VH-VL binders against Glutathione S-transferase TCHQD (TCHQD). Designs and how they scored, part 43

Target 1, 266 residues: Glutathione S-transferase TCHQD (TCHQD), of Arabidopsis thaliana (Mouse-ear cress) (o80662)
Amino acid sequence: MQLYHHPYSIDSQRVRLALEEKGIDYTSYHVNPITGKHMDPSFFRMNPNAKLPVFRNGSHIILDTIEIIEYLERIAEVSSGIEDATFNREVVEWMRKIREWESKLFTLAHIPDNRRLYVSKFLRMVVIARMAESPDLASAYHRKLREAYDTEDKLKDPGALRRSKDHLLRLLDEVETKLEGTTYLAGNEFSMADVMLIPVLARLSLLDLEEEYISSRKNLAEYWALVRRRPSYKKVIGRYFNGWRKYATLVKTWMFVRVRSLLRKY
Short names: E, the ipSAE of ESMFold2; O, the ipSAE of OpenDDE; V2, 0.75 times the mean of E and O plus 0.25 times the DockQ between their complexes.

## First folded at step 19 (VH-VL; framework fv_lutikizumab)

Design o3 (from n1 with heavy chain I109V; at its last look DockQ between E and O 0.89; V2 from the best seeds 0.86)
Fold by ESMFold2, look of step 19:
Structure o3 (fold): chain C 266 residues (1-266), chain A 120 residues (1-120), chain B 107 residues (1-107)
Amino acid sequence: as target 1 above (266 residues)
Amino acid sequence: EVQLVESGGGVVQPGRSLRLSCSASGFTFSSYWMNWVRQAPGKGLEWVAYISSSGTYTYYADSVKGRFTISRDNSKNTLFLQMDSLRPEDTGVYFCAREEGSYYDAFDVWGQGTPVTVSS
Amino acid sequence: DIQMTQSPSSLSASVGDRVTITCRASQDIDNYLNWYQQTPGKAPKLLIYDASYLQSGVPSRFSGSGSGTDYTFTISSLQPEDIATYYCQQYYDYPLTFGQGTKLQIT
């Protein structure tokens, strides 16, 4: 099994957490979105949405995060000899609810404009170059360009940003209420619902928003401390972002962007 | 002055029970995860259990699971360890320890320890 | 369980010497490691967290480094008050485990 991902992507983290929790062996291929590698024609033909992660098992390619996790659930059950396992309905309901929150706009809104625009300009130039290079994919690349401009327009729209924030607040309030009665999100056992939520909390921590969104909620704050004790979290997320580590990671990332932009490496 | 003070240790026969207490002062006790760590005579440190700040989450070392119960009373700033079915290998000094925060699982404040001896 | 093995078990050195203690984990613990000092008859004291960060109020002669399974603790210039047993502690997975200790003595 093969996973094309980047360690900082929320959906990549979700799939990697699932793999680690289930003890499933996989081959990891890093695809760095900042370099535009996810826009290379060969990768783009396989994945025209240019989104990470991409999961492969032989000829079987799965692009949707929830579908990947469901596939991994079935593999784990077959491997353990339990052939009749079914997904818990509450777990599925939580997974879908958590996925509905749009993290991209929220994340970009909390990055300083000059840094965001710097990376945005670079990625637009990559798309234009790839479009010229592969005319048979031109309409797909053009769609990707339109998405980039639409995102920038939404960043100028206070209403869109407010709706994204309000959605997150409602989600976290529901989580806070649920955790009053259970150890984990979908019950007293760790589940794929927690796997979907943990990267959201990690993103808030990365953006220095813990106090506003997590610490203000007593049950969520204790839950966040609890789940960070898991080896899956420590390997997938904590390695890059635990405590002071996040600041070293951020500095390294911006230096990388600056060097590649100055060298005009597309 | 941040301080943890253990009490309740003593000499008991195997199979009996003890209840250890740890009194906290100088900090907001209800905001911190708390642990018990023990040290057998002439030996190193062994982690025993933790309890979350509200008391909701607990976890135990396999050597004590089912026999020991960690608890807390935040209104009295007190941490407890109920030790049932004591064995000679439970002999040692028992420390209560405060976690620094939630990122490093490090113990930044320790009590002086209370000795527990389990022997015939 | 993750086993932590310290080396050496005991060490004698003179005031002013550079002292190095090693800690090996039974698996990769990715810098999830803390160091403690325990003077005789007293409770442990946190010195280093996350492999290399110095706890507030700890003298700068103490330091930590390492990665993967291998970690080191260093006292750059040994002082008389540094007589103690030193312990590493991993926090990659529960149960939290400590090394067996390194007893440091002054010649």
Scores: ipSAE 0.795, ipTM 0.916, lowest interface PAE 1.0, mean pLDDT 88
Fold by OpenDDE, look of step 19:
Structure o3 (fold): chain C 266 residues (1-266), chain A 120 residues (1-120), chain B 107 residues (1-107)
Amino acid sequence: as target 1 above (266 residues)
Amino acid sequence: EVQLVESGGGVVQPGRSLRLSCSASGFTFSSYWMNWVRQAPGKGLEWVAYISSSGTYTYYADSVKGRFTISRDNSKNTLFLQMDSLRPEDTGVYFCAREEGSYYDAFDVWGQGTPVTVSS
Amino acid sequence: DIQMTQSPSSLSASVGDRVTITCRASQDIDNYLNWYQQTPGKAPKLLIYDASYLQSGVPSRFSGSGSGTDYTFTISSLQPEDIATYYCQQYYDYPLTFGQGTKLQIT
C-alpha cells in the first residue's frame, strides 16, 4: 500500500491518522502541493485533479478521503477477524458533515497577502511550465489554472469568506454541543469521526486561531488537549506543527519556493 | 508564587485506604491538567495518573488501575488521589505535578511530596 | 509500554567537568522527551523539554540533544549545586515512563 500525501494537507492528515490508529503499514510518499510537486506529469497523470492524498493498493487507486478511510476500515476488519468494525451511522454522518467544510479558502484568507500571492503566482507558473512540457495533459492543466484564478476571485469576495467562516462556526458549535454528552465526537470511543475533525483543529492551531475558535469552547478545548496526547496525532501532525516545529517546516518550504522562483526553475 | 502542596500521607496496613490532597496556589488551577507521580524509597519516578482541567478525562497506570481514583475540586484548587486496596509496593513519596499546558506533556511544577507507607 | 534506559546509572565527576548522560527509548519517540533534576529530599525539577529546549530559569550549562531512540543530556561545566539524580521521561505514549535515573556526585 502506498500513500501520496503531505503534512500540510488536511485530508492527508486524516488518512494518515486513520492508518496509524488502525496500525496499518504503508509506504509514504511526500508530495508537496506548495512547491508544485503535485503538478509533476507522472503524478498528474495518475491524479489529474492534483488533490492529496492518493491511496494505492496494487492497481486499486482511491482519491476520496472518506472512501480511503472506509477501505482501511475494511482492511483492519479482515485482518483482526473482528466483524464489528463497521462504521456506525453516527460516525459516517459526522465524517460527512465535517468534510462539507472546505478549509482551503479559510486557510488562504489567514495567510499574509504577500506570501499568499507569491505562492499563488509561483504555482501558476509551475502549471504553465508543465503544460509546455506535456501537451497531452494541457486540458487538465488548464482546468487547474482556472481553478487557481477562481480561488483568487473568491478570496476577494467578502461574502464567500464570511460564508466559510460561518460554516466553520456552526460546525464547531455542533461539536461543542455533542461533546457535552460524549467523550469523543461519535460516542465514548475514539472513531474515524475524530480522525476527520482533528486536522481541522490542527489547522486552526497552525493559523494561530486556537484561542478564538477552540479555547472559547470549553468542551472542545478539553477534547483538543485530549486527542493531541495520542501517538497517532504526535506522529502525523505534532511532529510538523507542534510549537516551534511549525516554523521550521514552513520556513523550509518557503525558502524552497523563493529559490525556485528566483532561478525561474518551475 | 506558583505552588503545589501535598498532604494526607501516612502509615497504613495493606488493604486499607488513604486519600491524598494537593493544594494549588499562585495560578489558575482549573486551566491545567494535573498528574500524580510517585517514587518508591531509593527508586526512580513512576507516573500514576492524570486528570484533565475540568476533570472530564482521567487515565491511570496499569499498576494502580481499579484501585486509585484521581479527582479534583477546582473551586477549592485541590487535586485528590483516593487510594484503595493499598499494597506494600505502593509505598513511596507521592508528588502532584502540573503540566505546562502547551504542546508538551512536561511537568513544570511539582509539590514537595507526601510520604505513604504500606506495611503490615 | 515504552521503556527508557539511562546510562550510566551513576557517575562521579569534578567541578568544571563536562558530564554526559544518555537515554535510550525502546522505540522512536520523535523528541517527545523531557529531562528532570532531583536533588536529595526535594521534588523533581524540569530542566529540558522536547529533547533540547531549556526550561525558563534553568542555567545555560544544561542542554539536551538527540533524535529517534537516542538522547543525550549534557552539563557543560559541572557545579557543586548540580549534585542530583537526573531522569529522562518520554511523553510519546501513555503510560508516561521515566528512565531509571542517573545519580551524579562530585568528586
Scores: ipSAE 0.894, ipTM 0.944, lowest interface PAE 0.6, mean pLDDT 94
ESMFold2 (binder alone), look of step 19: mean pLDDT 94; pTM 0.953

Design o4 (from n1 with heavy chain G101S S102G; at its last look DockQ between E and O 0.86; V2 from the best seeds 0.86)
Fold by ESMFold2, look of step 19:
Structure o4 (fold): chain C 266 residues (1-266), chain A 120 residues (1-120), chain B 107 residues (1-107)
Amino acid sequence: as target 1 above (266 residues)
Amino acid sequence: EVQLVESGGGVVQPGRSLRLSCSASGFTFSSYWMNWVRQAPGKGLEWVAYISSSGTYTYYADSVKGRFTISRDNSKNTLFLQMDSLRPEDTGVYFCAREESGYYDAFDIWGQGTPVTVSS
Amino acid sequence: DIQMTQSPSSLSASVGDRVTITCRASQDIDNYLNWYQQTPGKAPKLLIYDASYLQSGVPSRFSGSGSGTDYTFTISSLQPEDIATYYCQQYYDYPLTFGQGTKLQIT
């Protein structure tokens, strides 16, 4: 089994947390979307949407996070012969609810415009170069370029940004209420619902928004501290973003993009 | 100014119970996760248990699970360790420790310790 | 449980010497490691967190490094007040575990 992922990607973190919690071995391939490597022709042919993560088991390629997790549930059941009691209807309902909050718009709105636009320009240059070199994929590359412009238009819409923030606030309020009665999101046992939520909290931490969104909620704040104690969190997220580590990671990524842009190396 | 003071240690026979207290001052006790760490005579440190800031979440070392109970009273700024079915291997100095509020599960404030001796 | 093994268990050195203590974990702990100093008869004191970051108020002669399973604590120039036992502590997984300690004495 192969997983193409990156530490910044919420959905990559979700799939990788699921793999670690289930003890499933996999081959890790890091693909940094800010550097444009997800637009290299070999990767793009496998994944024309240039989304992360990409899960591969032989000829079986799965792109949707919840579908990947459902696949992993089935593999774990077959190998152990025991059904996972923590993967039930409430878990699935939470997973869908959490997925409905689209983190991309929210994240981009909290990145300084000059850095966001610099990376966006770099990625557009990569797409244009690849379109010229790979005409069999040109229509897919063009669609990806169109998606980038659509996203920039949404960032100029104050209503869209407000709705994204309001959605997150409602989600976290529901989580806060649920945690009054249970240890974890879907009960007293850790489940795939928690796997879906933890990267949302980690994204808020990455953006230095813990005080506004997490610390203001007593139950959520304790929950966030609790789940960070898990080895799955420490390996998947904390290795790259725990505390001071996040700043070193961000600086290295920014320098990498600047150097490649100056050298016109893609 | 920030202080933790343990009390309640003593000499007891195997099978008996003790209740340790840890009084906190100089900081907002209810905002911090708290731990007990023990040290056998001439030996190293052994983590015993933690309790979350509200008291909702607890976790224990296997050596004490089912025998020890960590608790707290935030209105009195006090951490407790109820130690039941004591064994000679529980002998040592018991420290209460405050977790640093960041991401490192490190103990940035410790009490002076209270000695516990379990022997016949 | 993750076992932490310190080396050496005891060490004597002169004022001004460079002192090195090592800590080996039974598995990769990804720099999830803290170092403590315990002077005789007192509680431990946090010196270094996350393998290499110096706690506020700790003298710069103390440092930490390492990765994976192998970690090093260094005193660049030993001072008389550094007489203590030193402990590493992993926080990759619970239960939290400490090394057995390294007793440092001045010759």
Scores: ipSAE 0.813, ipTM 0.922, lowest interface PAE 0.8, mean pLDDT 88
Fold by OpenDDE, look of step 19:
Structure o4 (fold): chain C 266 residues (1-266), chain A 120 residues (1-120), chain B 107 residues (1-107)
Amino acid sequence: as target 1 above (266 residues)
Amino acid sequence: EVQLVESGGGVVQPGRSLRLSCSASGFTFSSYWMNWVRQAPGKGLEWVAYISSSGTYTYYADSVKGRFTISRDNSKNTLFLQMDSLRPEDTGVYFCAREESGYYDAFDIWGQGTPVTVSS
Amino acid sequence: DIQMTQSPSSLSASVGDRVTITCRASQDIDNYLNWYQQTPGKAPKLLIYDASYLQSGVPSRFSGSGSGTDYTFTISSLQPEDIATYYCQQYYDYPLTFGQGTKLQIT
């Protein structure tokens, strides 16, 4: 089994958390979307949507995060002989609810404009370069280019930004309410619902928004402290996000983008 | 001054119960996760249990699971350890310890400890 | 459970000496490690957290390093007040576990 992912990708984090929680071994491949690696023709042919993560088991490729997690659940069930591995209805509902919030626009809105625009321009140049190299993929690359421009337009739309924020607020309020009655999101046991939520909270922490969005909610704050104690979190997210570590990865990526841009090597 | 003060230690026979208390002062007690750590005579440190800030979440070492109960009263700034079915191997100094932050399980504040002796 | 093995178990050194204590974990704990000092009859004191960060108020002669399974605690210049037992502690997984301790004495 192979996983193409990036440590900063929310959906990648979700899948990795699931893998770790289930004790499933896999081969890890880092694909950095900020440096445009996901636009490489070989990868792009496999995944024309250029979204992470990509899960591969032999000839079977799964691109959808929830589908990957469900697939992993089935694997775990077969291996353990435990028949009760089916997601209960509540778990599935929470997984889908959490997935409805798109983190991309929200994240980009909290990145300084100079850096955001620089990376955006760089990625557009990468796409253009790839189109020239692989004409057979030109249509798919054009779609990605259009998506990039659409994202930029949404970032200029205060209404769109507000809607994204409001969606997150509603989600967190629902979570807060739920945690009043249960230890974890979908009950008193840790589940894949939690696996879906944890990367959202981690993203808020990464953006220095923990005080505003997490600490302001009593149950959520305590829940957040609890789930960070899990080895899966420490391995998948903590090693990249805790303390000064978050800056190391970001600085390295940024320098790489700048050097390539200066050299016009897309 | 930030301070933790343990009490309730003593000498008891095997099978008996003892309740330890830890009084906190100088900080917002209700904002911190708390732990018990014990040390047998002439031995090293052994983690016993943690409790979350509100008391919602608890976790125990296997050696005490089912026998010990960690709890807290935030209104009184007090941490408790109810010890039931005590055994000779439970003998030692018991420390209450505050976790520094929600990010690291580092204990930045300790009490001086209260001695517990379980003997026939 | 993650086992923490310290070495040496005991150490004697002179004032001004460089002292090194090692801690090995039974598995990779990815720098989720703390170091404590305990003087006789006293409570433990946090010196180093996250493998290499000095706790506030702790003298700069104390330091920590390492990665993976192997970690090192160092006193650059031993002082008389440093007579104590030192413990490493992992917090990668529960239960939290300590090393067996290193008793440091001054000759």
Scores: ipSAE 0.905, ipTM 0.950, lowest interface PAE 0.5, mean pLDDT 94
ESMFold2 (binder alone), look of step 19: mean pLDDT 93; pTM 0.945

Design o5 (from n1 with heavy chain E100P; at its last look DockQ between E and O 0.85; V2 from the best seeds 0.85)
Fold by OpenDDE, look of step 19:
Structure o5 (fold): chain C 266 residues (1-266), chain A 120 residues (1-120), chain B 107 residues (1-107)
Amino acid sequence: as target 1 above (266 residues)
Amino acid sequence: EVQLVESGGGVVQPGRSLRLSCSASGFTFSSYWMNWVRQAPGKGLEWVAYISSSGTYTYYADSVKGRFTISRDNSKNTLFLQMDSLRPEDTGVYFCAREPGSYYDAFDIWGQGTPVTVSS
Amino acid sequence: DIQMTQSPSSLSASVGDRVTITCRASQDIDNYLNWYQQTPGKAPKLLIYDASYLQSGVPSRFSGSGSGTDYTFTISSLQPEDIATYYCQQYYDYPLTFGQGTKLQIT
């Protein structure tokens, strides 16, 4: 089994958390979307949507995060001989609910404009370069380019930004209410619902929004402290985002983008 | 001054119960996770249990699971350890320790400990 | 459970000496490691957290390094007040576990 992912990708984090929680071994491949590696022709042919993560088991390729997690659940069930390892209805409902919030616009809105625009421009240049190199993929690359411009337009739309924020607020309020009655999101046991939520909280922390969005909610704050104690979190997210570590990773990526841009090596 | 003070230690026979207390002062007690750590005579440190800031989450070492109960009263700034079915191997100094609960899990403040002796 | 093994179990050194203590984990703990000092009859004191960060108020002669399974605690210049037992502690996984301790004495 192979996983193409990046530590900054929320969906990648979800799948990795699931893998770790289930004790499933896999080969890890880092594909950095900020540096445009997901636009490389070889990868892009396999995944024209250029979204992470990509899960591969032999000839079987799964691109959808929830589908990947469900697939992993089935693998775990077969391996353990435990028939009752299926997601209960509540778990599935929470997984879908959490997935409805798209983090991309929200994240970009909280990145300084100079850095955001720089990376955006860089990625557009990468796409253009790849388009020239692989004419057979030109249509798919054009789609990605259009998506990039659409994203920029949405970032200029206060209404769109507010809707994204409000969606997150509603989600967190629902989570807060739920946690008053249960230890974890879908009950008193850790589940894949938590696997879906944890990367959202981690993103808020990464953006220095923990005080505003997490600490302001009593149950959620304590829950957040609890789930960060899990080895899966430490391995998948903590090693990259905790404390000073987030700066090291970000600086490295930023410098890479700047150097390539300066050299016009797209 | 930030301070933790343990009490309730003593000498008891095997099978008996003992309740330890830890009084906190100088900080917002309800904002911190708390832990018990023990040390047998002439031995090293052994983690016993933690409790979350509100008391919602608890976890125990296998050696004490089912016998010990960690709890807290935030209104009184007090941490408790109810020890039931005590065994000779439970003998030692018991420390309460504060955990900031940030991106690292460390015990930054300790009490001086209270001695517990379990003997026939 | 993650096992923590310290080396040496005991050490004698002179004032001004460089002292090094090693801690090995039974698995990769990814720098989720703390170091404590315990003087006789006293409570443990946090010196180093997250493998290499000095706790506030701790003298700069103390330091920590390492990665993966192998970690090192160092006193650059041993002082008389440093007579104590030192413990490493992992917080990668529960239960939390300590090394067996290193008793440091001054010759």
Scores: ipSAE 0.879, ipTM 0.936, lowest interface PAE 0.6, mean pLDDT 94
Fold by ESMFold2, look of step 19:
Structure o5 (fold): chain C 266 residues (1-266), chain A 120 residues (1-120), chain B 107 residues (1-107)
Amino acid sequence: as target 1 above (266 residues)
Amino acid sequence: EVQLVESGGGVVQPGRSLRLSCSASGFTFSSYWMNWVRQAPGKGLEWVAYISSSGTYTYYADSVKGRFTISRDNSKNTLFLQMDSLRPEDTGVYFCAREPGSYYDAFDIWGQGTPVTVSS
Amino acid sequence: DIQMTQSPSSLSASVGDRVTITCRASQDIDNYLNWYQQTPGKAPKLLIYDASYLQSGVPSRFSGSGSGTDYTFTISSLQPEDIATYYCQQYYDYPLTFGQGTKLQIT
C-alpha cells in the first residue's frame, strides 16, 4: 500500500494517524503542493483534483479521506477474521461533522497576504505551463485555476470568513460539551473520530490560535494535551510541529519556497 | 518561589499501605500536570504515574497499576499517591514532579523526595 | 516499553575537559528526549528538553544533540559543580523511561 501525501496537509495527517493507530504498513511518498508537484501530468492523471492524500493499493486508487479510513477498517476486519467494533455510528457522525468545516479558507486567512499571494502566483504559472504541455488534461487544469480564483474571491468576502470561524466555534463548543463525560470524542476509547479532530487542533496550534480556540475550553485543552502523548501524533504531526519545532519548520518552509521560486523550477 | 515538598514516607512491612503527599507553592498548581517518580537505593529513576491538571486523566507504570492511586486536591495545592499492597521492590525515594507546559513530558520542578522502605 | 541505554556508566574527568555522554533508544524516538542532572543527595534537575533545547537558567556549557535512536549530551568545559549523575529520558511513548545513569566524577 502506498500513500501520496504531504506531512502538513490536514487530510494527509488524518489518513496517516489512522494508519499508525491501526498498525498498518504503508509506503510514504511526499508530494509538496507548494511547489506544484501535485500538478505534474503523471500525478494529475491519477488524481485530477490534485488533492492530497492519494491512497493506492495495487491498481486501486482512493482519494477521499473518509473512504480511505473506511477501507482501512475493512482491512483490519478481514485480518482479524471478525467484525471490528472500533468503527460505529457515533464515530461516523463525528467524522462527517468534523470534515464539513472548511479548513482551507480559515488557514489562508491567517497567512500574511504577501506570502500567500507569492505562492499563489507561482502555482498559477505552474498550472499554465502544464496546460500547454498536456492539452489532453487542459480542462482539468483549467478547473484548478477556477478553484484558485474562487478561493481568492472568498478571502475578500468577510461573510465567508466569519461563517468559517462561526462554524469552527460551534464545532469546538460541541466537542467541549461531549468531553465533559468521556475521555475521547466518541467514548472512552480512542477512535477515528479523534483521528479526524486532532489535525484541526494541530492546525490551530500551528497558526498560534491555541489560546483563543483551545485553551479557553477546559475539557478541550486537557484533551489536546492527552492526545499529543500518543506515538501516532508524535510521528505524524509532532515531528514537525510539537512545541518549538513548529517555528523551525515554518522558517524552513518559507526559505524552501523562496529558493525554489528564485530558481524558477516548475 | 516555586516549590514542591513531599511527605508521608516511612518504613512499612510488605502488604501494607502508605499515603504520600506533595505540597505545591509559588505557582498555579491547577494549571499543571503532575507526576510521581521514584528512585531505588543506589539505582536510577523510574516514572510511576501522572495526573492531568484537573485530575480527570491518570496513567500508571505497569509495576504499580492496580496498587497505586494518584490524586490531587487543587483547592489545597496538594498531590497524593496512595500506595497499597506494598512490595519490597517499591522501596526508594519518591519525588513529585511538575511538567512544563503540555508539549514536553519532562519534569522542570521536583520536590526533595520522601523515602519509602518496604521490608519484613 | 522503550529501553534507554546510556554510556558510559561512570566517567572521571578533569576540570576544563569536554565531556560527552551518549544515550541510545531501542527504537526511533524522534528527538522526544530530555536530560537531567542529579547532584548527590538532591533531586534531579532538568537541563535539556526535546533533545537540544536548553532549560532556563542552565549554563550554556551544556548541550544536547542527536536524532533517531542516538543522542549525545555534552559539557563543553567541565566545572567542579558538575559532579553528578546524568540521566536521559524519552517521552515518545508511555511508560516514560530513563537511562540507567552516568556517574560523573572529577579527578
Scores: ipSAE 0.810, ipTM 0.920, lowest interface PAE 0.9, mean pLDDT 89
ESMFold2 (binder alone), look of step 19: mean pLDDT 93; pTM 0.951

